# VH-VL binders against q96il0, part 292

Target 1, 167 residues: q96il0
Amino acid sequence: APERGAERRDTAPSGVSRFCPPRKSCHDWIGPPDKYSNLRPVHFYIPENESPLEQKLRKLRQETQEWNQQFWANQNLTFSKEKEEFIHSRLKTKGLGLRTESGQKATLNAEEMADFYKEFLSKNFQKHMYYNRDWYKRNFAITFFMGKVALERIWNKLKQKQKKRSN

## First folded at step 9 (VH-VL)

Design C5 (framework fv_ebronucimab)
Fold by ESMFold2-Fast, scan of step 9:
Structure C5 (fold): chain C 167 residues (1-167), chain A 120 residues (1-120), chain B 111 residues (1-111)
Amino acid sequence: as target 1 above (167 residues)
Amino acid sequence: EVQLVESGGGLVQPGRSLRLSCAASGFTFSEYAMNWVRQAPGKGLEWVSYISGFSGDTSYADSVQGRFTISRDNGKNSLYLQMNSLRAEDTALYFCAKGTEFKRYGFDYWGQGTMVTVSS
Amino acid sequence: QSELTQPRSVSGSPGQSVTISCTGTSSDVGGYKYVSWYQQHPGKAPKLLISRVSNRPSGVPDRFSGSKSGNTASLTISGLQAEDEADYYCSSYTSKSTYVVFGTGTDVTVL
């Protein structure tokens, strides 16, 4: 296979989008919503002269984004699976088939689904509480490192100014 | 310079508990996700558990969920795996593995492993 | 827990190219660019060969290359050498209840 084929970008299938930031971007890029988490990913710009502290901040932000993406992707899959199982169980208990007489997928009314939502929220209350706690912890850490990076940049500018004045 | 050294393995009876440790050196431990990966004698690799660097978020393989607990002490550069209700099928060489720099889904450094044998 | 499917064994002669496939689903190999490949010699710990489908870490020879099409990732070893005789494992991120899933493993024999 010729190397030329490997350089050509694949066309995404209809209804599917791939996250692909512009080639010449010198800023962070926000992509389309992820298929599973429904959150927009951020591609972080890496400066040519990134300091170790700046790298640490970027890695923390990347890790936080990945944690957030994974949490919501897994939560959405769990919700969909449990919703399907709940509907199936209730229809079986009522002696009803999985399909209507018109061939459509059988569903429960809003009153019956309220039981599922109440149970799901109650069951996942602690999980969501820990998610919020960790979200705040992560943002505190990010803010702390942003402050350190800002101070480093100020100090470096002062050093450069002092160096240029040495004559 | 990056080193991961596992310890705590041994022979244990079914239903009992073991705690594995991994001592890390040569990198900034708190910045990287850590993992446990096992390999039964003559078998393939099986990912067991994950823990993130900063927040300590964890994840487990279905085969160990509810029985194993991963933890870390960033001040001691140490990773742990508490294994409860051990079964014969948990018999394996247990590797400590470091997550890659920008993507925690790869493992760029591995320890030599510690052998856990669950038998009566 | 589901595993990614690899051929049990692949063989070649020195200087030949061999390819190892790693087949999953849309919730792992097909959905994400987080496929890694590992080389394991007998009695040794695994070594990372490829990350993020095709990214080769420092110190890994350029004769090792990775690619992905649909639900299948591939590791290609060109210019096969005696030292390449080892077990090879793929791995991928998965969006299901697990974090990472490994392949079944492939034994590469150099004759």
Scores: ipSAE 0.000, ipTM 0.490, lowest interface PAE 16.4, mean pLDDT 80

Design C50 (framework fv_ebronucimab)
Fold by ESMFold2-Fast, scan of step 9:
Structure C50 (fold): chain C 167 residues (1-167), chain A 120 residues (1-120), chain B 111 residues (1-111)
Amino acid sequence: as target 1 above (167 residues)
Amino acid sequence: EVQLVESGGGLVQPGRSLRLSCAASGFTFSEYAMNWVRQAPGKGLEWVSYISGFSGDTSYADSVQGRFTISRDNGKNSLYLQMNSLRAEDTALYFCAKGTEFSRYGFDYWGQGTMVTVSS
Amino acid sequence: QSELTQPRSVSGSPGQSVTISCTGTSSDVGGYKYVSWYQQHPGKAPKLLISRVSNRPSGVPDRFSGSKSGNTASLTISGLQAEDEADYYCSSYTNKSTYVVFGTGTDVTVL
């Protein structure tokens, strides 16, 4: 049997890193959390006799994963960037440098940071609502195709059973 | 050969209704998302509405939400756009557009369009 | 209404290269690799030129290429030909109230 992991070491179209699935795997593999999105990628097993319907389901799942990874990578990057900009702005307003005497990054107290968290959550509320809407729609589509694949597999098993019984 | 042919456009008075149709051929219609995109005379493209390959999932541009209804008949390979409460700003060439596989974000085939003019 | 900014027009001579920019925000062009480009000749339907930032569909010449940096996507036409004179539109996925947003459009003139 071919070594599945070696065959699939690549980078996703979205720019998300990929790690090899386990060698000789017959199942989907879950990788370590992505550095940027903090989500675990799924590496899909491709059977040698994948049907067109199974291929469509796999591609839909892969595209949904890429979209989801891109969303959270962007969200995390935006949070980090805006947090640093907020801290730098408030330190400048206080007439303080960006570093302490010990060379560590200067920081704000919890009360000051509460203002940032409140503003960030408020302005991203609609963005997260639209994410949830699209996420549910995508999962509905995936569930629909999973049902179609399940019915196809049941039909194929029934056909095999009849062939063995009649011949 | 993939073909999309729109029909149903015409001159209509403000506040009235019009129904557009799109006849599809050359692909498995039920497996692809379908879209309506419009273009006002001398202006750019504006996405109007989306419908998934399976029933029950639709989306609309804010400018038409509550007035337009997208629907499909997979048995007839046909897409529809029911346009109610028409306004002068709805005047445009309306294109039927096929989504790429599962992506509603790209359109790989377009019809020639049907002209809708909303005027008194 | 379109939300992505394109230059109104660009021009070039035959054999020259021209580039069309498409500028959005972190909620569309900057945040996702779902940028498409369309070519529209007068009186005709748009034709897909590029999808997913840089993918060329079968039948599109390799002198058309796409790229993206930050909030700006670009379409480059190398070896400009008379038949490239057309309107060009970018589009992107958006995580806002709609799923698709188009650019303002660019008229390419071959001098």
Scores: ipSAE 0.445, ipTM 0.769, lowest interface PAE 2.8, mean pLDDT 85

Design C51 (framework fv_ebronucimab)
Fold by ESMFold2-Fast, scan of step 9:
Structure C51 (fold): chain C 167 residues (1-167), chain A 120 residues (1-120), chain B 111 residues (1-111)
Amino acid sequence: as target 1 above (167 residues)
Amino acid sequence: EVQLVESGGGLVQPGRSLRLSCAASGFTFSEYAMNWVRQAPGKGLEWVSYISGFSGDTSYADSVQGRFTISRDNGKNSLYLQMNSLRAEDTALYFCAKGTEFSRYGFDYWGQGTMVTVSS
Amino acid sequence: QSELTQPRSVSGSPGQSVTISCTGTSSDVGGYKYVSWYQQHPGKAPKLLISRVSNRPSGVPDRFSGSKSGNTASLTISGLQAEDEADYYCSSYTSYSTYVVFGTGTDVTVL
């Protein structure tokens, strides 16, 4: 079903939910879902001694988040717009106004809306397929860099232990 | 202090090429998306191109798509714009602009611009 | 992409308030909370004045305020000063592949 409830959620003026980190934050934290993309934003913690490799991983994750947020915000906007156009067109065909006697927006029954949902999903099939492909690619890259960071941290721990044993 | 300094502008004939550079300092260059924005004499601002910090993903305005190429060298804190097949309507002051944490939040620092004049 | 529509000019006297509108579509101003405002004095680079509809960067006076309703964003300058005489541009995020669109610009004159 459409995300009408998202329109009434408390959201920061920027179109992305704002949040405050925990008082003692030493890792990434997750905020409430964005009004437009319906995705939770992640604020990335930046340690004082971040390595170049850790920095590359963080940037890749930030860029992937931006890409993902933009894709879904645009997708949801397109859905909302086309849904309103469909409802308007069908009500006009039936000779009905856009507002009920109570002043609320006039709606179509579930059977009529099912036609819209089927057409929208079918029309956007290729777009969703490309999204999934890119999402997979980006997650593979992130996982690969996470592995590199993990190896770097193991190496650094071994170096520290060797240094302590050496003196 | 954050500074962006553009260079490479000049007078060029239609159909020719020109490469602009932007030297960045005072921030961790590779962490931020960079943009080119132009302004024709006496006209308004027009966004030209975007490049992400790490992945190097790019986007272009329809008016320059296929003719301009944005690139960056994070090791040199430098942004570039390769302009091919220049037209009279590309005549403008070209600004280098830094995105905030995300460029969609706006451009928090701008250079002073480099003037490109396309004329015979 | 089509430019966002702004009035060509607005004018006011010192101490008055002026409001600049920025009208787009549901695919830019109406669809996202990523409206920015820039101030440009003659011969100078633009300066970020407002981001994310209503957020003031550090150093921007509180007499500058931003808002948005439907497809129209507004910049209000209260307590107008001579130094506010400049060109003002709005901008908005538009889509995944077309990143930013700017407004047509408004010349603010302090009489």
Scores: ipSAE 0.000, ipTM 0.524, lowest interface PAE 14.1, mean pLDDT 80

Design C52 (framework fv_ebronucimab)
Fold by ESMFold2-Fast, scan of step 9:
Structure C52 (fold): chain C 167 residues (1-167), chain A 120 residues (1-120), chain B 111 residues (1-111)
Amino acid sequence: as target 1 above (167 residues)
Amino acid sequence: EVQLVESGGGLVQPGRSLRLSCAASGFTFSEYAMNWVRQAPGKGLEWVSYISGFSGDTSYADSVQGRFTISRDNGKNSLYLQMNSLRAEDTALYFCAKGTEFSRYGFDYWGQGTMVTVSS
Amino acid sequence: QSELTQPRSVSGSPGQSVTISCTGTSSDVGGYKYVSWYQQHPGKAPKLLISRVSNRPSGVPDRFSGSKSGNTASLTISGLQAEDEADYYCSSYTSWSTYVVFGTGTDVTVL
């Protein structure tokens, strides 16, 4: 119908190759932020000729992403739950209902919420330090395997050049 | 087949030292994290220490931190646990355990264990 | 607390089903899909029975199944057999100072 016009296209994820050339593989692509973790997932392209070492690197990166997504989804859920509990307890202390007379959710001012944020950060300081330690260790492992893959690719190219010469 | 064989356990006096060994075979040793897990007689499992396959990153349970040192020799397919300042509560069967691929939170193969008794 | 809570003992008759719970916090069992279960017969080393909440390694009968809801993971043994009489331990990844924490253990008796 004339009133409807052309369908609007959604924004394509960053890093996506729209066209894959016949001679080259498609690249990894980055999706929209996850609802719970608020992190953008990487969708890995699996080439037909993936080596066992390349497969190990990809699986390590996928597992690291999965762990990271779970950590932040859990952290965000915990923050939201504790924030709501804090607001409800403070409103109860003030003798106020959970809803305003207009039916909207009652809330606290910035000065009152500052107490919650300070306590939440203090409670989670050690947890975030352990997260950072584990994150660095995981990225060191990824870097190590990336180095192995790079050396494998160099070696394979050298082997291929030598075979071509001998033919 | 994957095989882990522990050795080095025995009777030792409090305050002394003991070194445990674990010989690994049947897998590419250098690619897997290795762990020590102990079990006191009639008690449950307690994780003791971790070492990564490539970098040698280590971690320890609070109860042994500063007293025990985990190490490995990838060229010999061997894992070690140096136990210093031993206490009666360190008495346990010590298992060598292989981590799952890239995982630091699961153990797919275990050795038979070596018994460490700390008593005067 | 640093350990996952399991019942001390569970019993059942041959052919019945038994379930063992493993309760932790949002920083371990509740937050991650990295729960493992181990079976230990008297005098023997533990054997991996379930990994990643519900994944069975090769050679583990499908009578053993794992699940998780909230902060509690469960191991269910269906068609209980005499050889299932053993100690069972859960473990989980933890986001605190160590990578793994074990449960208190459960003694399964086949009556």
Scores: ipSAE 0.345, ipTM 0.724, lowest interface PAE 3.3, mean pLDDT 83

Design C53 (framework fv_ebronucimab)
Fold by ESMFold2-Fast, scan of step 9:
Structure C53 (fold): chain C 167 residues (1-167), chain A 120 residues (1-120), chain B 111 residues (1-111)
Amino acid sequence: as target 1 above (167 residues)
Amino acid sequence: EVQLVESGGGLVQPGRSLRLSCAASGFTFSEYAMNWVRQAPGKGLEWVSYISGFSGDTSYADSVQGRFTISRDNGKNSLYLQMNSLRAEDTALYFCAKGTEFSRYGFDYWGQGTMVTVSS
Amino acid sequence: QSELTQPRSVSGSPGQSVTISCTGTSSDVGGYKYVSWYQQHPGKAPKLLISRVSNRPSGVPDRFSGSKSGNTASLTISGLQAEDEADYYCSSYTSSSTYVVFGTGTDVTVL
């Protein structure tokens, strides 16, 4: 069963495009970018005889993908929210309405927005530092397990060769 | 059957040092992140420190940063916490905790804890 | 430092359901699906009850369930039993300096 050994999630990130790989696929498939994270989801192929080590690698990659999508979806949402709050706050300070006389959204010039970007980056420096650390750690772990899986497959291939040679 | 056994706790004077150990068995130690979590008497849980299985990368709670050092010996299936410049507020039961599959964010197995009391 | 907010206590009778809330911010509970729940009996080490919001480890009864909405995660214990009387802690990944933050803890009393 495809879901045997797969981690069950009851909620997916909002705005993620639903997709299914073609029925005859024996490969991982890459979908369109998520609306919020702008990252492409990967649908992993599960071999019939997946080893425990291969399962651990797949689950690590799946969990890393979800973690990565959740981080960037949250970061983009936070950026959009704080940007709008900043614009509204500055317009109120200037005594201006949130919309122009024509009903269009009021905007700030590039010099004013530079203050927001500087504050946002400074405020989120620690979050981005921790994200980068976790990202590198996860990529290191994935690379390490990819190496272990490769060694296991080489060993199994040698066993298969010995078995065929014996027959 | 996963087992974690802490040791090294005791009564210590403020400003001094203490080293905790955790002996692990029943799993491939080098593949999992390890953590120290403490609990002051009658209080809640507080995460203290993390060390990865693969890279040996570490992280610390702000309250212990610069004073505590987490380390591991994968050949001995052992985790350590070197505690320097101890304060009264470091008094707690210290748990060794195993990260879930490749994650520090959940702890699927815990030791029984070792008590550290910092007082004069 | 920063802790997730839980009620100090909840109580119920055998066979009833109780729910424990765990409230954080968008940088922890609200932002990520890395919420765990732990059960701790007096004098014992914590036991993992739920991971990744709603994943139940092998050996944990199905009457324990987890969910999350916005910045609040919830643990629901259905069919409450005397042995469920314990302290319960939530935890979450955080994008702040701590990496993992625990809740304030909730004492569950079976009346």
Scores: ipSAE 0.006, ipTM 0.605, lowest interface PAE 8.9, mean pLDDT 82

Design C54 (framework fv_ebronucimab)
Fold by ESMFold2-Fast, scan of step 9:
Structure C54 (fold): chain C 167 residues (1-167), chain A 120 residues (1-120), chain B 111 residues (1-111)
Amino acid sequence: as target 1 above (167 residues)
Amino acid sequence: EVQLVESGGGLVQPGRSLRLSCAASGFTFSEYAMNWVRQAPGKGLEWVSYISGFSGDTSYADSVQGRFTISRDNGKNSLYLQMNSLRAEDTALYFCAKGTEFSRYGFDYWGQGTMVTVSS
Amino acid sequence: QSELTQPRSVSGSPGQSVTISCTGTSSDVGGYKYVSWYQQHPGKAPKLLISRVSNRPSGVPDRFSGSKSGNTASLTISGLQAEDEADYYCSSYTSDSTYVVFGTGTDVTVL
């Protein structure tokens, strides 16, 4: 009977939840950078006369944006987590505490961090290759649908022109 | 008329494998993301797996990650779920569900489901 | 794996309005405008009622409406009818796993 899990709502605001275009905007609006992905979200303007094909293009662009936001949010989180774990592990191995005498976070020098960066890049090489491939595939598809929408608009203008002339 | 028809379910012993199929018709199959959603007897809906129509990207629920593989054959208008190392908790009615216009967000058409029972 | 929280059951009489809540986090319901609602009658496949928080597909009566405030989405059924007696599920896209998460489900009983 009682519900379990997530009883309280997360009160921490997100960049996405704060994205609000100006009330009088009739154009796409670019919001502030998302705190996880560091990418600026685009809020797409929806015309009153949006065709099914235009809706499909818009949804594709929105879905591509969500995919891109998700990839970079996950990538940045993974990088930060693994970097912190690496630093903690190396400081422990050297018999050092996590804080300096001044109370600041203890850190490793550039030479010590070079091993982490090399390992991280090598470990994630395949993931980044697949991201680039999929990014190109998505952009090709968007371009294709943009072309279809452009042709639809040209055809509709020609139809309107013929109708006005015959009346 | 959009139709999704699942098949391949049945009674299977724990630790064995089963392959589910979903035959799609009435829409351009290659343009839409496809999903598997399951429902254990008397329980709620649980999303299982996703495959994009666009990129072929896949995603899995944690409970099936490493054991299940989603795939599609756009030439045959067919979706598949390869289920390995089956467990009693995999017992459920498995639905094939179509995404809305290249979206993971909502499922506008569902099949009637195919029942998978994992029992010893 | 986390699910979206719904009340177990809601009840109403014919002609009344009932509201079902769906509570998640900032990485699913709160973060995206991609909440869907499904109706499931016993022995049947789920049917999409609402997509993108408030978009109603063709063939769905305007008695069904959706909204969202913060981390909570709501489905409202106005003018409740006998045929509305069913299980209702919310779902949302989630940024944490690039997948869909379903709600715990709500049984609607028409008195």
Scores: ipSAE 0.000, ipTM 0.502, lowest interface PAE 12.5, mean pLDDT 80

Design C55 (framework fv_ebronucimab)
Fold by ESMFold2-Fast, scan of step 9:
Structure C55 (fold): chain C 167 residues (1-167), chain A 120 residues (1-120), chain B 111 residues (1-111)
Amino acid sequence: as target 1 above (167 residues)
Amino acid sequence: EVQLVESGGGLVQPGRSLRLSCAASGFTFSEYAMNWVRQAPGKGLEWVSYISGFSGDTSYADSVQGRFTISRDNGKNSLYLQMNSLRAEDTALYFCAKGTEFSRYGFDYWGQGTMVTVSS
Amino acid sequence: QSELTQPRSVSGSPGQSVTISCTGTSSDVGGYKYVSWYQQHPGKAPKLLISRVSNRPSGVPDRFSGSKSGNTASLTISGLQAEDEADYYCSSYTSKSYYVVFGTGTDVTVL
């Protein structure tokens, strides 16, 4: 079976061999979906005056994104692999080949595939629940640090106003 | 000028403990994941443990799970490996290795290693 | 976890090309573009040669190139030189607990 993430082709218009965020960006940038996870990565803008607390928040968000990307890349790979194994098994049981007469990959009808989807969902229910739990915990931590950064920014603005007034 | 310097290796008897250290310089230590990789004499590389840059997420090879503990002190630019219940099979040169920006993209800098010999 | 399979040794003459294979499964080498290659000279630490299947870090000559097809990644050394005589290791990430799996290693000899 063909694998995901085939190498990009260069084209005559510009040569689109790789993805890059906009060079003039002064804020976070959202990229195209990753070939494996099908999630859009966020490319984080790093301010030159980034505080230590802002840096911690950014790193936490980056590490959470990497965790999330790896999880969904693995989940999508597992789904694809098990789907192909299921189809192969059912076609073998029917005495059919893996390819149609037109050379396309043989497939099952919607009712036959329903058995696979039910089994896959049941098998992965606990994994999905653990993912949601961990995703919630990571988002809680991110929200907590966002709150700390917000308070720091408010405090700094108040200090700046006081300094301006004392001059 | 990136440098990783391991220390703490030595000769130790089975069942004993050792703590390895790695001193990092020349990069912003807290920005990068760190790893321990070992190599038994005349054998290949074996990944041992991972620790993330900021959140402190850890993972371990099955062969050391429950016996080794990886930790870091970002204020001191230092990485540690606490090795408990050592076995003869743990005899190896232990490398400190820096992850790339995205931890799955490989190890771009390595120390020279510190030798741990577990023998009676 | 199982190691990635590499040939024990490959050899070539100066100026020739050699290729080292690294075979895994659909859950590591086959599933992702997260294969790295390392060069290790006797008594030295490993050096990163290739990351992300085919990306060369600064300072690595362009005669080192990487590729992947299915469950097999390959390192090709063109214009083989005496200083290329070393051990070469592939590695791949898996999503399981940030696990890294190394290949069995290949000894490259320059005849």
Scores: ipSAE 0.063, ipTM 0.641, lowest interface PAE 5.7, mean pLDDT 82

Design C56 (framework fv_ebronucimab)
Fold by ESMFold2-Fast, scan of step 9:
Structure C56 (fold): chain C 167 residues (1-167), chain A 120 residues (1-120), chain B 111 residues (1-111)
Amino acid sequence: as target 1 above (167 residues)
Amino acid sequence: EVQLVESGGGLVQPGRSLRLSCAASGFTFSEYAMNWVRQAPGKGLEWVSYISGFSGDTSYADSVQGRFTISRDNGKNSLYLQMNSLRAEDTALYFCAKGTEFSRYGFDYWGQGTMVTVSS
Amino acid sequence: QSELTQPRSVSGSPGQSVTISCTGTSSDVGGYKYVSWYQQHPGKAPKLLISRVSNRPSGVPDRFSGSKSGNTASLTISGLQAEDEADYYCSSYTSKSNYVVFGTGTDVTVL
């Protein structure tokens, strides 16, 4: 009887992760590419005296990363599924079996696969357009909060200068 | 803590206009996306419109596109929905809803709604 | 815009578990991790129960849990209580409208 995937693979990637910065990092760092999205995750350093504004910026960057990971994981899965369906459909249309006389998998040539790539890109154009629009908006928001954090830091430095001269 | 209070609903004849307002308190209004969601009597929820906190970017459901305009006044912590060319199908309880922290696709706080009835 | 498909009604007895499905497409539930669940009692505003497929806001009992497989998201209510009798709605981001689509709604009855 076939083995059930219900016992599959520990708690990763949704549960316990082994992506971890070395000891106690004092800066952001990047990890290895994710299995599904092929994107490298970033782990953000959390300062002990993080302001509410700095926390908001960090959380926005973390949420944007998760959104980006989800988009590309789904895109890669969709591509793989539709590619296999296209190959099987074309083989059926030609009256060919899924395997050659030698028992190997039947394949399409590069010219036939070019038709699939063109159709996939055309079909997903609107989806990628919406992705790019959202990516721009998220980067605008991140830049806006970076500006607010910079202004907060300038103000704090000015307060320190005033205190030093208060006598 | 967080409160959203809608107003401006009422009985209005088809083809006329109505403006809804939502007064927000208990959070930094300018930093969150805001939404209007409606529910016709005895029916389900339908998202109507959103406006971002940062860019002022807006989106509308197809059923209201070109007729409704969402806007906000961050200085007054207020959200608005200008409804033009009203139709009987626009009859619904209109909720003001706040986007969740950094995710504008979930709504963590809702007002009690204001009833709009479009009838002759 | 097309709605996400939910069963019209689900019923159970106190202490039992019920599961509500929410079925969409690869352009919404299947494509993104932005599925939310809302509870609405008669005459009241909706209340957020679950966000991002499975995240419970503070104050929501752990009897409520969310999951997703393919194009279908599920809300499970364990240990049914009388106060769980309400309408439940799912929602998801959708690339087609570039925002949100709601489910058709499910009436949960506690017998």
Scores: ipSAE 0.000, ipTM 0.498, lowest interface PAE 15.0, mean pLDDT 80

